# Ledger of designs, part 37: miniprotein binders against q9ydz1

Target 1, 329 residues: q9ydz1
Amino acid sequence: MVQGLPGEFEDYLYRVIASLYRYAERLVVVDYPSSPTRRSIDLIVSLPGSRVVLIKAIYDASLISKKEVEELSAVANSLGVSAVIIAERMGREDLLTGVVYDRYGVNMVNLETFENFVSGREEVYVTRYKDIYTVSISSEKLREKRLEKGLSLGHLAYMLKTSRKSIYEYERGVMSPSVEKAEKLVDILGEEILEPIDILTSPRKPVSKRDFDKPEEALVGEKLLELGFKVSHAKRTVVDLVAGRSGEEGVGSRIMIVVKRSREGRERMMSRIMKGVKMGSILSSSLYAVVNREEKSLIKDIDYTKTIVKDVREFINDVSRGRVEENEE
Below, E stands for the ipSAE of ESMFold2; O stands for the ipSAE of OpenDDE; V2 stands for 0.75 times the mean of E and O plus 0.25 times the DockQ between their complexes.

## First folded at step 15 (miniprotein)

Design n4 (at its last look DockQ between E and O 0.82; V2 from the best seeds 0.75)
Fold by ESMFold2, look of step 15:
Structure n4 (fold): chain B 329 residues (1-329), chain A 95 residues (1-95)
Amino acid sequence: as target 1 above (329 residues)
Amino acid sequence: SPEELEEAIERIYEAIRIVLRAFEREEQGRLEEAMEKYREAVRILEEVLKELEKVLPRIDSEEEREEVEEVIEFLREAIELYLEFVEELEKQLGE
């Protein structure tokens, strides 16, 4: 087994970009940190219907650690957007087209599956569960069609060569049938019982320890939690903190913050700010740079980027008074 | 040790919340109350720092040791920051 070389990571990322640009309304590349195996997000796409998706794109998903995936999931959850992993392989296993896999609680599909889904060419019905492939069935439609045909749980179980308990569990949504059993169910009850998988559902936020790099970040994060934001502290992407909450009329409020890191020079700080502005634009989110008052001169020439520069006390006081600035149209 | 680190982190968040309350007092012009809260937060962090420094040599796991060292570095930076808040208020009060 030969793990991909750094150039091969970028080749796959560009292959994903080339495939998706025709379907995405907008696409932003996130290339920080520079190492593909150490960053949690590679792409952000906006799909028709204003659906935003955070994407980790890597040829072999075994190279992603749990920490990267949990950060992807937490950031997506806090911002109220979807997350997905696009990969062709997981270690020794090739990912099959039309199958949804799970990687630490985040949906994972190959590129062809994702493209077919977003283009509307094919729905996805199959999930890899442990070592078997199962089919997504509507519990309500299964029960409805079984009753319409006058079939008991026992009779249907006999026809599938399975237990009555299994049919009961299918109808409760506790268990999904194997592909073989699902084919028999469709033959008996019709295709209406199939339920497409929405691979772009927002992941559930994993339980995480509060983990942060700098005292200013911790103060900001705790204050935003007090104000009712979902907050995630990030270490493997461009920004250090993301926050989101639902607003009136279903419009969410999103904040992204870059905090100057210890021993970080002006060049690296400016690079993160510029990349964070692009990330924020697709998320309709303000970007804040939190620095010491004396450090403000490091970033004065980014005013054109609509980045809001504050020291920690200024930020906390402004957000406490509801004086958090919005980008003007 | 994992339980001790989790307890230390919760005490750190207690100090963080105290500083947030100090910001509120300062914004209201209640500068002496704000300074008392900054000093309380510093005392809490100094206690946690001392406790973690005592535990550090007894940690067998290199992974746990690195986790504790990261928290210790955070504590030192936070104490320095909060003391700057105190110093600023001392100048304002002495003026």
Scores: ipSAE 0.743, ipTM 0.939, lowest interface PAE 0.6, mean pLDDT 84
Fold by OpenDDE base, look of step 15:
Structure n4 (fold): chain B 329 residues (1-329), chain A 95 residues (1-95)
Amino acid sequence: as target 1 above (329 residues)
Amino acid sequence: SPEELEEAIERIYEAIRIVLRAFEREEQGRLEEAMEKYREAVRILEEVLKELEKVLPRIDSEEEREEVEEVIEFLREAIELYLEFVEELEKQLGE
């Protein structure tokens, strides 16, 4: 199959959707932009236990740009949700079942691994970063079981043909063992030392790049930062800006903003708003459309009951007054 | 240089923060002070734009050139928007 054909992407995305539909409480397809190779988010899924995940689904993960993964991670971090890449291969290499790969700081798994995880069929213990495979172990359980066996750090190190320092680093959680060393540790100490990987772990905080596309977006973004929101700009999804603020019980407020582009026609903006409403429904997020004053009259007639249409000044004044309308589910 | 672009970006964000303070002045009915702040922000952006336009022809890296071109496009649109804010206040003060 020729890498990057639109049909292969669509077929794989449908395969992922069909799989996840069995396990998801809610599923939203994010079909924007129309080009799959310019899209940071393909799916938003609500899983049991109120776990919301942003999914990038691609058959060949070598086609994912660093910028797309950074955006996926940034959006997920700002909204206080998880991100995952589901892929079958990376170039010429097939992704192994039961392995969590690191792709630019986001967890990447094959579909089978993700199905096994969300269904609770199989736990995942193996990570790959670059060419290095490691096994996830509980640092506490490792120490506990070592002490129960009456083994010193030096004695266990000798049995593993490793240094005392390596065993100490495992027990501190600052290093994970290789597969070979983990097998020997399990043989000596038992399988209870293994710690299942939560694939849905929050992505690493992206380095906050001051990314700005539009003057209105920059004003809105900076104001939300001043108000203590985490903010991320998005170029490869429906919305232009996402913001989240943690309350005492977790993510207290989620905001998504569609900012009209100077060259964007009304129909295209409306399409984004409609798709943004779908995203908001699963993210429990308010959706704002920020437009100029002239355009506001043109968009107000759109009885999209779930979209707040403001000009940039009205938006900034409203949020400054604590008038962030939360969309109740 | 990457350092010069970072400095330019910091100045752009200074101008953005000035505009946010101008909105606070408008909301307080202090329209003259708001207008002065918008004009200050415009001046900062025009200076940054002029600096970046001088540097752009000297950039050999295509990636760095694209990044500077994106910032220049932003600056032009931002200047236009902030001048519209000034014109709106000038109309209100002239009525």
Scores: ipSAE 0.716, ipTM 0.926, lowest interface PAE 0.7, mean pLDDT 87
ESMFold2 (binder alone), look of step 15: mean pLDDT 87; pTM 0.868

Design n5 (at its last read DockQ between E and O 0.78; V2 from the best seeds 0.75)
Fold by ESMFold2, last read:
Structure n5 (fold): chain B 329 residues (1-329), chain A 95 residues (1-95)
Amino acid sequence: as target 1 above (329 residues)
Amino acid sequence: SPEELEEAIERIWEAIRIVLRAFEREEQGRLEEAMEKYREAVRILEEVLKELEKVLPRIDSEEEREEVERVIEFLREAIELYLEFVEELEKQLGE
C-alpha cells in the first residue's frame, strides 16, 4: 500500500505515512506532480467506518499556495469526502497540539493532533480564529443550560464580563467564545456545553465552477453539471476531472477522469493513469480515460480491466443513460 | 478588454451546450438536427476566435494576453473537434 518517496521534501511525508499506517484501513500515496509544494493532494486514507480523507502533508504550510488548497478543497467537496492539511508550522508559528487551524477553508492540524483524534485518545475543542483561540460550544446545550439555571442573556454576559450580544451570538452559532470566556462558561454551566470538533468535515469554501483546458474536458464537465454532479477540474494532481453525487448508501456516485494534457507524452499520461487507478480504488470508483483515437494509441498498454477508455461522445452517452460506474462492479 | 473576454467565454459555453444538445439529437436518431447544431456551434466558435484574434494585438497586460491566448488555443482545438463530429455524421447520413 505504501512506498517511499525520494527527495529532501519527502521526509515529513514519510513521517506522516508511518504514523497514519497504524490507523488507516488503506492508504494511497499521490506522488504527482513530483514537487511537494505544487501538488494539491499527498495522501488518501480510508479510516474505520469507510471515511475517506484527502490529505495535504507539508512541514511548513506557508509553502503551499491558495491554488493548491482550493483544488484540494474542491476535489474533496465534489467527491463527497473530507480534506485536511497536516503540518507542523505556518511560517514562523508552530502549530499547537489540540488546535485546529484554517488554511483557505480547509482544516489544518499538526500530526500529533490528527493522530490523537483518529485513535480516539483525545477530542479536539480549540480553533485558531484569526489571532484568537476559541472553543467549540454547542449552541443548543449552551441555551439549554443557561435557561436551566435561570440566567438571562444579560446576567450571563455580566458574569463573563462580555456583552449580551456575544452570548446571543454564541447561542446562534455565529461566534465561538475565547478560551478565557469558555472556561468561565464551563465553570457556570458545566462541561456538557463543550462540543467536540470533527476535524474531518467538508471544506468550508468549495467552489464548483466550469472550466476548460481541453474541449473534451469542457463537454464532459458541463454534461455532468447538467446531471446534478458536483464537478471539479484539477491541474495539480493525477486526475483532470472529478465528479460526485450523493447515493442511497451514503457513498455517492463518483467519477474520476483523465484526459491528455497539453504536450503530455505517453510516459506521463501512463503514469497519471496508473496512479489514478490507485486513487479510484480507495474511493471505490473506476478511472475513466476520455481520449480520441490517436490518444488511445498512446496508452494502448494500460490495464483495461482497471481503466475504462471512452471517447467523449461515448462517455457522455453512457452517463446520460446512467451507465457509468459509480460504485464497485 | 476583460468585458470582451468574459462575453467571449459565455459564448463558448453556449456553443458547448449546443454540442451537448447535438449529442442528444444523435441519440434520438435526429441526425440532420444534430448536424445543424454542430455547425451552429462551430459558427459561434469561429466568430469568437476571429474577434479575439483582432483584440489580441491591442491587449497591453501580459496576464490578460496570456489568458486570451489560452482561450484562442482552446477555440482552435474545439473547432477541430466539432468538425470531426460533423464529418462522422456526414458519413452516417450518406449511408
Scores: ipSAE 0.788, ipTM 0.948, lowest interface PAE 0.6, mean pLDDT 86
Fold by OpenDDE base, look of step 16:
Structure n5 (fold): chain B 329 residues (1-329), chain A 95 residues (1-95)
Amino acid sequence: as target 1 above (329 residues)
Amino acid sequence: SPEELEEAIERIWEAIRIVLRAFEREEQGRLEEAMEKYREAVRILEEVLKELEKVLPRIDSEEEREEVERVIEFLREAIELYLEFVEELEKQLGE
């Protein structure tokens, strides 16, 4: 019995897709693995201004594991793209519109907040980390407007019933004010001190943990690291490795790799390759399939998929020679 | 100990790097040198495997046990793969 996905998840993913189709230049649905609670990436979206984002969409974000979010973040960082979680609630708590939440180092918003942001209807200024709400302010504008008003750090601190140190920390950007303090700052200094939050911020550099999954994957990953790529392992999506390098001219090479699994049938591998091709098209990424020599003959018919089929030695040798075929789309 | 596992992991990565150097030697046509490097990598992994297999029964933590079991599985698959590389070169040198 394939335990049916709770209808709520499929319905919510479709709701997110239907919303994003109005604003996206390109949208790819990542339906692998079949279980949504084991999938790190649900959507890849290209937005105006060449902004690509990896999306995890889930109605209840309490069902997302730390490992899934870490993978989402790592993949996004390696590819030089953004990541976001779209969710309506966290357990029993509904996500508020106009608030950016932190979920294991990735920005999380409800669908309405994301729609408002992408459409330019509303800017977002409020962040929640744990149980603390803070308002995003420009440290430079805060200082500028304070000085224009002729206010000292001590005088502004007195007006806010706070310490001189707190005002100094706001102007250094090392601390953000609470909602209550931000309201008072806006009342005194004007709304120009507010700094809109870019929801599409690139995830912080994950410490690339060298994971032992497959020996071929370990060899490929280590070689790409030696060549100056950012590399991330992916256990919860179509591809097994992602790599990215910033070029001298700002054109970054992106590589995705499908490694054949010892227990994986040809049909399942082909399905992953075909889905990987769809991911590659929106990411402007080359897709490699790493297979055993014996299996290479069985996969030759894949030439029509723009997938480069190599054994592990051939792959490593080709990459070492600088023959990373950049799919210039 | 966690430190012993970290040391084992470092040795595994050393073996992986040796195999990458073996590929470079193979590409240069230095097949004997490549084969020796593959054998060196296999020896290192076999030593680490033997050490981890001895420690595994003494691990009381289920989480630590599962981690060591995953590393042992990796080691077995890696040894098999690197031995295949040796056999392929032995065939080429015997022809």
Scores: ipSAE 0.741, ipTM 0.933, lowest interface PAE 0.6, mean pLDDT 87
ESMFold2, look of step 15: ipSAE 0.754; ipTM 0.942
ESMFold2 (binder alone), look of step 15: mean pLDDT 87; pTM 0.869
OpenDDE base, look of step 15: ipSAE 0.721; ipTM 0.927
ESMFold2, look of step 16: ipSAE 0.746; ipTM 0.937
ESMFold2 (binder alone), look of step 16: mean pLDDT 87; pTM 0.869
ESMFold2, fold request of step 17: ipSAE 0.776, 0.780, 0.779; ipTM 0.945, 0.944, 0.944
ESMFold2 (binder alone), fold request of step 17: mean pLDDT 87, 87, 87; pTM 0.872, 0.875, 0.871
OpenDDE base, fold request of step 17: ipSAE 0.671, 0.698, 0.682; ipTM 0.911, 0.920, 0.914
ESMFold2, last read: ipSAE 0.747, 0.740; ipTM 0.940, 0.939
ESMFold2 (binder alone), last read: mean pLDDT 87, 87, 87; pTM 0.868, 0.869, 0.871
OpenDDE base, last read: ipSAE 0.653, 0.695, 0.668; ipTM 0.905, 0.918, 0.911

Design n6 (at its last look DockQ between E and O 0.83; V2 from the best seeds 0.76)
Fold by OpenDDE base, look of step 15:
Structure n6 (fold): chain B 329 residues (1-329), chain A 95 residues (1-95)
Amino acid sequence: as target 1 above (329 residues)
Amino acid sequence: SPEELEEAIERIYEAIRIVLRAFEREEQGRLEEAMEKYREAVRILEEVLKELEKVLPRIDSEEEREAVERIIEFLREAIELYLEFVEELEKQLGE
């Protein structure tokens, strides 16, 4: 196992940053935890069209754990933003340009594929799940073009040397064709049947896991769930909780919460708060610091104008009263 | 068993919800009722803690053992926190 040298990770992250800086409206580096191999989110990027993306950047995606990807996906889903993994390799295999990989329910692409997507240079049609390559096709266009050519489901199936059922499943969008079948479909029906993959759309919804590390975190999380927020616990990023509620106009309230850890020194908590403020600026989210009553007096002197410091009871009471302070930009 | 652990987790969340109701009572000035709810939550967590501590030595899986140990640590911290809420209200009612 080539343990990627700590330097290779930093170098690759800088390469990703340098690339994305050309296309991003805003970019925030999430340098917490300090160990990249314990970090679920490396970057937050605002792309044209108000698309915010949480990015995990890793040279070798074999080193990313299922737990990190689950957290990345859960945080993104709770905040109503996208998640993507950018990687060059998976162990001994190089990631192909123009292929979207499924890594634990999050889309994974190489840097070139992501650059091509965000710049609009090249569209992506190929997905890999495990060892299976499939091509993204429009189920509607497939049916339309089949009917325009006067082909029955059975006739098209015969031409493809496949079953009528397979063609029917393609037209229902419940199955995607193999590369070989898609090539034949394009030859028969034209390239207009191809549907570009939105890399920012996750293939699978994360399963909400109830997780609890701290009593205060559990109370806050459960209260936010009662109020109809999507909540995710985060162990591998700056914040401990993220929550989001969709409003009528789309993304409603976003909240991020830093809960003081029992063994966490003031300086470390302050570092997390400052990094959380940076994350909040791009996510248009309120940042709360939940502390005990004794600690609140110690933190009040910190004029972090963008952080609301509460004890757990005050936080719960404020949220219950609909006093979720929106982060005034 | 996985089922016993799931039941224990549901009881923990019941206690958490009871504490949330205690906060509502406290905000309403119903301090005695809030204290009763905090004490109820503590009792539930102490029962779950005692059950998990008995099962912990019988867990052969390292992953399961670590999971139960984390829950036990949470339970101890939660009991301490909820007892602090009781003590704060006892001071307010004794004044």
Scores: ipSAE 0.710, ipTM 0.924, lowest interface PAE 0.7, mean pLDDT 87
Fold by ESMFold2, look of step 15:
Structure n6 (fold): chain B 329 residues (1-329), chain A 95 residues (1-95)
Amino acid sequence: as target 1 above (329 residues)
Amino acid sequence: SPEELEEAIERIYEAIRIVLRAFEREEQGRLEEAMEKYREAVRILEEVLKELEKVLPRIDSEEEREAVERIIEFLREAIELYLEFVEELEKQLGE
């Protein structure tokens, strides 16, 4: 079959949706922009325990550029949610079930792996790094079990047919053993040394990006940064700016903003607002449209009960006084 | 160069922060101070715009040229916006 045809993108997305609907408490499809290779987020799911995950779903992950993945990661980090790429292959390489891959700092797994993890059928222990598969080991438990058995670094290294340096590095967490070495470690020290991988971890390295689309967006973004929000500007999804911060009791607040994009007509902006409302609902996040007088006429048909409309001065003054509500749903 | 572009970007954010201070003055009813800050921000952006327009023809990389072109468009829109803030304050002060 020929790969890269438009129908193949939609077929895979529908397959992912069909699989996940039984595990997700809520699921929102983000199909904007319309091109699958130019958008950063395809799905947002809420899993049991109120865990929200931003998902990029694409059959062949080699078709995702660095820019899309960096935006996915930055948005997830700013909102304090998880991100994952679900794919079946990377170029000529098929993704193996039970293995976590990396794509520009975001976890990537095949659909079966994601299903098994979410359903609780299987834990995930294996990571693919470059050309080898490594196993996640608890550095602390490895050292504890070795000492319980009375084994020196040298004795354990001898048993594994490896170097003392390798054992030392496993115990310091700077190296992970290959599958072969991990099997031997488990035979000697027991399964207790294995550490499951949480594929739903929020991206830890924030990628703040100052981008230049609209002056109002830049003013809002800088003000929110001054107020202690993590802020991300976005170009490849339904919203233009996302912001989040942790609350005093650990309860966070999230803000999502749309502005008119360059050369954007009424239909596209209205579509983004409607989809942004749905995205905000699953994220427990307010959706704001920051617009001037001319732009208000462009979007006059929106549902004002679901979207908060402000000009840039109103928004900034309100957020400065703490009048922007954290959770409006 | 990348260093020249980074310096221009920092000057742009300096102007943005000045506008945020202008909003604060406006909320306090200090309209003349707010207007002075909007005009200060405009002067900064006009300087950066002129510098970037001179550099644009000498940029070899298509990616870098496109990035600078976006910043130039942003600057023109921002200057227009900030001048609209001044115009609104001028009207308000004449009342």
Scores: ipSAE 0.776, ipTM 0.942, lowest interface PAE 0.7, mean pLDDT 85
ESMFold2 (binder alone), look of step 15: mean pLDDT 87; pTM 0.867

Design n7 (at its last look DockQ between E and O 0.84; V2 from the best seeds 0.77)
Fold by OpenDDE base, look of step 16:
Structure n7 (fold): chain B 329 residues (1-329), chain A 95 residues (1-95)
Amino acid sequence: as target 1 above (329 residues)
Amino acid sequence: SPEELEEAIERIYEAIRIVLRAFEREEQGRLEEAMEKYREAVRILEEVLKELEKVLPRIDSEEEREYVERVIEFLREAIELYLEFVEELEKQRGE
């Protein structure tokens, strides 16, 4: 296992940060855990148009575990935000500019591709899934332009040296053409058939493996599920639970919860709370700290944090009464 | 079997839901009903724990073994927590 030098990761993260500062309305660095290879989220960025994205930044995406990507995806899905991986390579393969890769159901791009996308300099049309490159096309525009040229499905299929079925599947959006077929389609029908890929798509619903961490987390999580929240456990970031509910009139309620760990000292919990507050500010999320009754007295005196400190029963009772304090900006 | 593990997990979540109902009873001032529900949840978790502890030595997959070990640890901590909830209510009843 080539342990990437600790410096390469920090340097790459700083490069990503320095790039994104030019385009971001708000940027939060999530420096927890300290080990980059155990952290699911490195950055939270607010982009123009109220688009919030969770970013995992790593020079070599082969060092990202499936569990980290699943957590990134789950957290983003529960909060109703997007997730992206920014990387330069995957093992021995450099990531190509202008290509969106799939990494365990999350979009992965190099920094240049992401910069081009967020700046509006270049649109992205190419997706790689496994070893297959496909081009994003508008199924509607493909059909429209085909009909404008007076071409039948069979005639266009003949021109592409493909089946009538393949053209029909493209026009239904059930299959995307290869690069070679897309080039021929563009040559025949024009570039207007291309459909730009939105890199900032919501991650697919993670298969929620029921992770059993803490009894308090399980109680809180189940109650939030009963109340119609999407809930995700997080093991590789500042918070232990995230929850989100879509409101009827726009910005749904977002909740992040820090649960005190049995072996966690007060200072470490406070560090997580402070970092969680920073995350909450950009996510428009309430931050709760769930602690034991004995610990509540020790943390309540910490009025400097926009953090609501509760025991598990108080939390469940407050949330049941609809007392989700939305952090008003 | 995977099916037996899924059933065990569903029973754990049933116990968690029972504890949530116990909180509702506690909030209503129905302390005896709350204590009874906590004890019911503990009983369910103890049964599941006993079943998983018997199966654990027979699991050949390291990944499955580690998962079941995590569930066993969770069950022990949950039992302890729910018993603490009972003890807290017993103290309140005696005051």
Scores: ipSAE 0.715, ipTM 0.926, lowest interface PAE 0.7, mean pLDDT 87
Fold by ESMFold2, look of step 15:
Structure n7 (fold): chain B 329 residues (1-329), chain A 95 residues (1-95)
Amino acid sequence: as target 1 above (329 residues)
Amino acid sequence: SPEELEEAIERIYEAIRIVLRAFEREEQGRLEEAMEKYREAVRILEEVLKELEKVLPRIDSEEEREYVERVIEFLREAIELYLEFVEELEKQRGE
């Protein structure tokens, strides 16, 4: 499949959507910006158990850059949700079913693997690490079963044709064995040493310099950081800033903000607001439009029951008093 | 040069936080203190702007040059915004 053209990209995205409808409790399409290679998020799904996942869906993952993936990762981390890339290829390499790949720190799987995982049909045990495939094992069970069999690190290393240090590292969780070595380990110690991979864990937020856009956005972001939110600024999706934090008794809150971007007209800003409302609904998050007087005229026909409109001072003061954390019902 | 840019960025965030303190002073009705905070933030940003404008011609990397150009535009917009905050408070006083 050829990616990089809207129609061909939408064909794969449609395939992913059609597949996920069966398993998702809710699904929102995030098709902004219009170019599939310039956006960080294509889909948001809510899976059983209230698990929310941000998805980048692209047939050939080599067509997305580090910047898109880092934004996906940062947004997911700040919102306290999972992220995954669903793809069939990486350049000239087809993605194998049952294997987890890594793309700039985000888990990447083919569609069949994702379907099998979320449906509970099959567990995933294999990761592509560098140029080899490795198997996820439980460090605890590996050591336990080795000791039960009376095997030293050296003896097990001999049986696997590897170093004593490698066995030690497997037991510390620092390294995972190759498929060949994992097969030998299972033959010796049993399948109980295998550990399923949860492909839907939250990604780490990448370390990078913050980009500067609008002064209002910077003020909002810094204030939310002071209040204990995780905060990410975004350029490649419908919202400009996302923030999330846990409440004192496990109750979380999420905030999403739209500000006018450079060279953005009324139509584009209105479109982002409408799509942001949908994104917010699946995340149980308020959507704010932080605007000045001139920018307010660009969005005067929005649905004010679904979007909270503030200037920067109003927003900062409300958040300082805790009023933004009280959602409309 | 990279260390100079990092220090400039830290000064920008210092100014942003000063403006957040100014908002607090406004909410408390301490308008004179808020205005001083806004002006302090402006002075910091003006200093950073001058420093970055002098550094910009010496930047070799196109990627770094584009980043610094974006920061300079941000600074100009931020100074304008913070001065607007001062003007609003001056109007309140002159009423």
Scores: ipSAE 0.797, ipTM 0.949, lowest interface PAE 0.6, mean pLDDT 86
ESMFold2 (binder alone), look of step 15: mean pLDDT 86; pTM 0.859
OpenDDE base, look of step 15: ipSAE 0.705; ipTM 0.922
ESMFold2, look of step 16: ipSAE 0.772; ipTM 0.940
ESMFold2 (binder alone), look of step 16: mean pLDDT 86; pTM 0.859

